# Designs tried in a protein design chat: VH-VL binders against o82653r152to333. Part 1

All scores and structures are predictions.

Target 1, 182 residues: o82653r152to333
Amino acid sequence: KSLNVGIIGPPNAGKSSLTNFMVGTKVAAASRKTNTTTHEVLGVLTKGDTQVCFFDTPGLMLKKSGYGYKDIKARVQNAWTSVDLFDVLIVMFDVHRHLMSPDSRVVRLIKYMGEEENPKQKRVLCMNKVDLVEKKKDLLKVAEEFQDLPAYERYFMISGLKGSGVKDLSQYLMDQAVKKPW
Below, numbering starts at 1 at the first letter of every chain, in headers, positions and changes, except where a header shows other numbers; antibody chains are not in Kabat numbers.
ipSAE, averaged over its two directions, is called F for ESMFold2-Fast, E for ESMFold2 and O for OpenDDE. V2 adds 0.75 times the mean of E and O to 0.25 times the DockQ between the complexes of E and O.
Where letters were taken out, [cut] stands.

## First folded at step 2 (VH-VL)

Design t2a
Fold by OpenDDE, look of step 4:
Structure t2a (fold): chain C 182 residues (1-182), chain A 123 residues (1-123), chain B 106 residues (1-106)
Amino acid sequence: as target 1 above (182 residues)
Amino acid sequence: QLQLQESGPGLVKPSETLSLTCTVSGGSISSGDYYWSWIRQPPGKGLEWIGSIYYSGSTYYNPSLKSRVTISVDTSKNQFSLKLSSVTAADTAVYYCARETWYRSGDYPFDYWGQGTLVTVSS
Amino acid sequence: EIVLTQSPATLSLSPGERATLSCRASQSVSSYLAWYQQKPGQAPRLLIYDASNRATGIPARFSGSGSGTDFTLTISSLEPEDFAVYYCQQRDNYPTFGGGTKVEIK
């Protein structure tokens, strides 16, 4: 079984830390060319007969004057064709930073990617760096803020650095893998 | 063998809410591989996709029906349901539940269907 | 919304004859095109997926071809049980179906 996973989020989202934790070994920055785009390989997780490949999506952030996440036409015309190549898309952000100083670009990204499902792609929201949040109630507030976004099949609260919640995410990804050539 | 079966009232009055349930047997709804869908067919006409739901409760709907459609899932009962509000005669149709596979690897689209249930909107 | 146009609306043929059904998309749907068979009083049955792949249990006389905007379903030799309505369906975007082609006995 195989699964291609794209991770989208700001630089401080902790994408590399998460993938390193899941893979169990540090992966050097590598590039993989797809049919249309070159993506940075963050890591490859192999467990039994299942392989999960993680790809970065650098620079994919919504501009202030950019596409309205409620505008379907704008979404379709968006040149984010590379994002559609992944079987699963993880939208990741630093939940601690969001609580301290929310970035409107990140909020827009989360909402944009969560507004409408892609029939060919599963999406999950990953709130990372929970280890930095002292009060659990604050995490719930963030979860409530982004609740009811239909495109997200699952919400994960994790610490890519410490490993909290990562097992559940890993299991989820493994469960999404399908029979196809590696 | 996976089986889907629609159930609900066959008659609904105008302006009321159409409610149907699909019971899945021979397989679990709680699978990450599939969406569970509703499709309808007016008498003598073609097919129209209504919406789909993931086992987690995530949904996506036909834009033309989105404002009136609610799909829900009950994993404990291995069922998912359709609610269509403010119905008119135009909503008279055979309603099907179906399983949708949507991976890029070439999986089947709507590969399993219920037998369908006729819902007539009439005063 | 992607509109699928099927032609002809009705195809009258005899058993043993070749049937050719067309499905045209308003825009490219790549290879995300499926064909269904529906008999009276029954749910649609998946025949072809991804333009050219036969679903499990589908006889070899059914074949699909095409890409982009133009697709064809071919029944090489019609059997009595093949007289039905056939629908194409795309899933490049929100799922939509064609208007159907009725294959009826001449």
Scores: ipSAE 0.012, ipTM 0.565, lowest interface PAE 9.7, mean pLDDT 88
Fold by ESMFold2, look of step 2:
Structure t2a (fold): chain C 182 residues (1-182), chain A 123 residues (1-123), chain B 106 residues (1-106)
Amino acid sequence: as target 1 above (182 residues)
Amino acid sequence: QLQLQESGPGLVKPSETLSLTCTVSGGSISSGDYYWSWIRQPPGKGLEWIGSIYYSGSTYYNPSLKSRVTISVDTSKNQFSLKLSSVTAADTAVYYCARETWYRSGDYPFDYWGQGTLVTVSS
Amino acid sequence: EIVLTQSPATLSLSPGERATLSCRASQSVSSYLAWYQQKPGQAPRLLIYDASNRATGIPARFSGSGSGTDFTLTISSLEPEDFAVYYCQQRDNYPTFGGGTKVEIK
């Protein structure tokens, strides 16, 4: 069994740190070709005869300046063929940074990806770096901020550095690989 | 909380085999997230990595010591061990066991260390 | 083998002074460089990883910088507990350590 997982999010969201924690072994850079694009493999999680391949999404760029709502939509729309090829899409952000200094472009990306369901792709929202957040009530505030986004099947509160919640995410992904096609 | 403790003889004769055990408590050695390492320090000198083991038994050794080193893991006892054969006075050192965090980015090199144990190679 | 050369070998300073420790790699190690503090009779303690990231619980007076081959550990204002030996260590290949810099009371 196999599952292709795309990971999108701002720089410093912790995509590589999470992937490295999940696989437990440092992974040399590698690439895999999908239909029309080449993606960097961030890591491969293997358990028994089941594997989960994690991919970075090329062409998606989050900058503090330079992109309006229409520009963000156009860039995401132009990359849709690549994004649609993943079985599961993880939308990841740094929840500690969000609480301290939210970026409206990151918020718009989270909402844009969460607004409408895709019947051939599961999407999850991953709130990373919860180990840096001292007050539990602040995490609930962020969860409520994004709770009305129907495309996200699950929400995960994790620490890619400390490992909190990572087992739950890994188990969810393994379960999706067993249940495919869905 | 995680603790590492070295144990074994403090005195070894030249040409014999140095044998040490590291006991891990407050955490599992069977985690797929870490390597378990031996590092030594001759008195008054710097640090030298000896080798590391993954809980599955996969080993990585310092090339300069590889022909004399065996590192083993016993997951049922939550322990890993070092054997260094054919020792000489140059192998006199404080021996540390340590946890190695191995990630592509955001990883820590050696984040937990044992207290160290002095092993003297002397006739 | 990647050789790390630390300088100076000994740094004699007073409490409150700024300490600057150098580590040079024989080839690029990107940012995979760590710094450790070791006091007499104790195991090393991790200070800095990935060249510039402070490990958990390490005081803000410790900072790291550099990439490639040239790296620096800075202690902005020495405290009495900071007089120790400091080692750099790279992870671009199998781990190797520098020879150490002893920071001692002048």
Scores: ipSAE 0.000, ipTM 0.443, lowest interface PAE 19.3, mean pLDDT 78

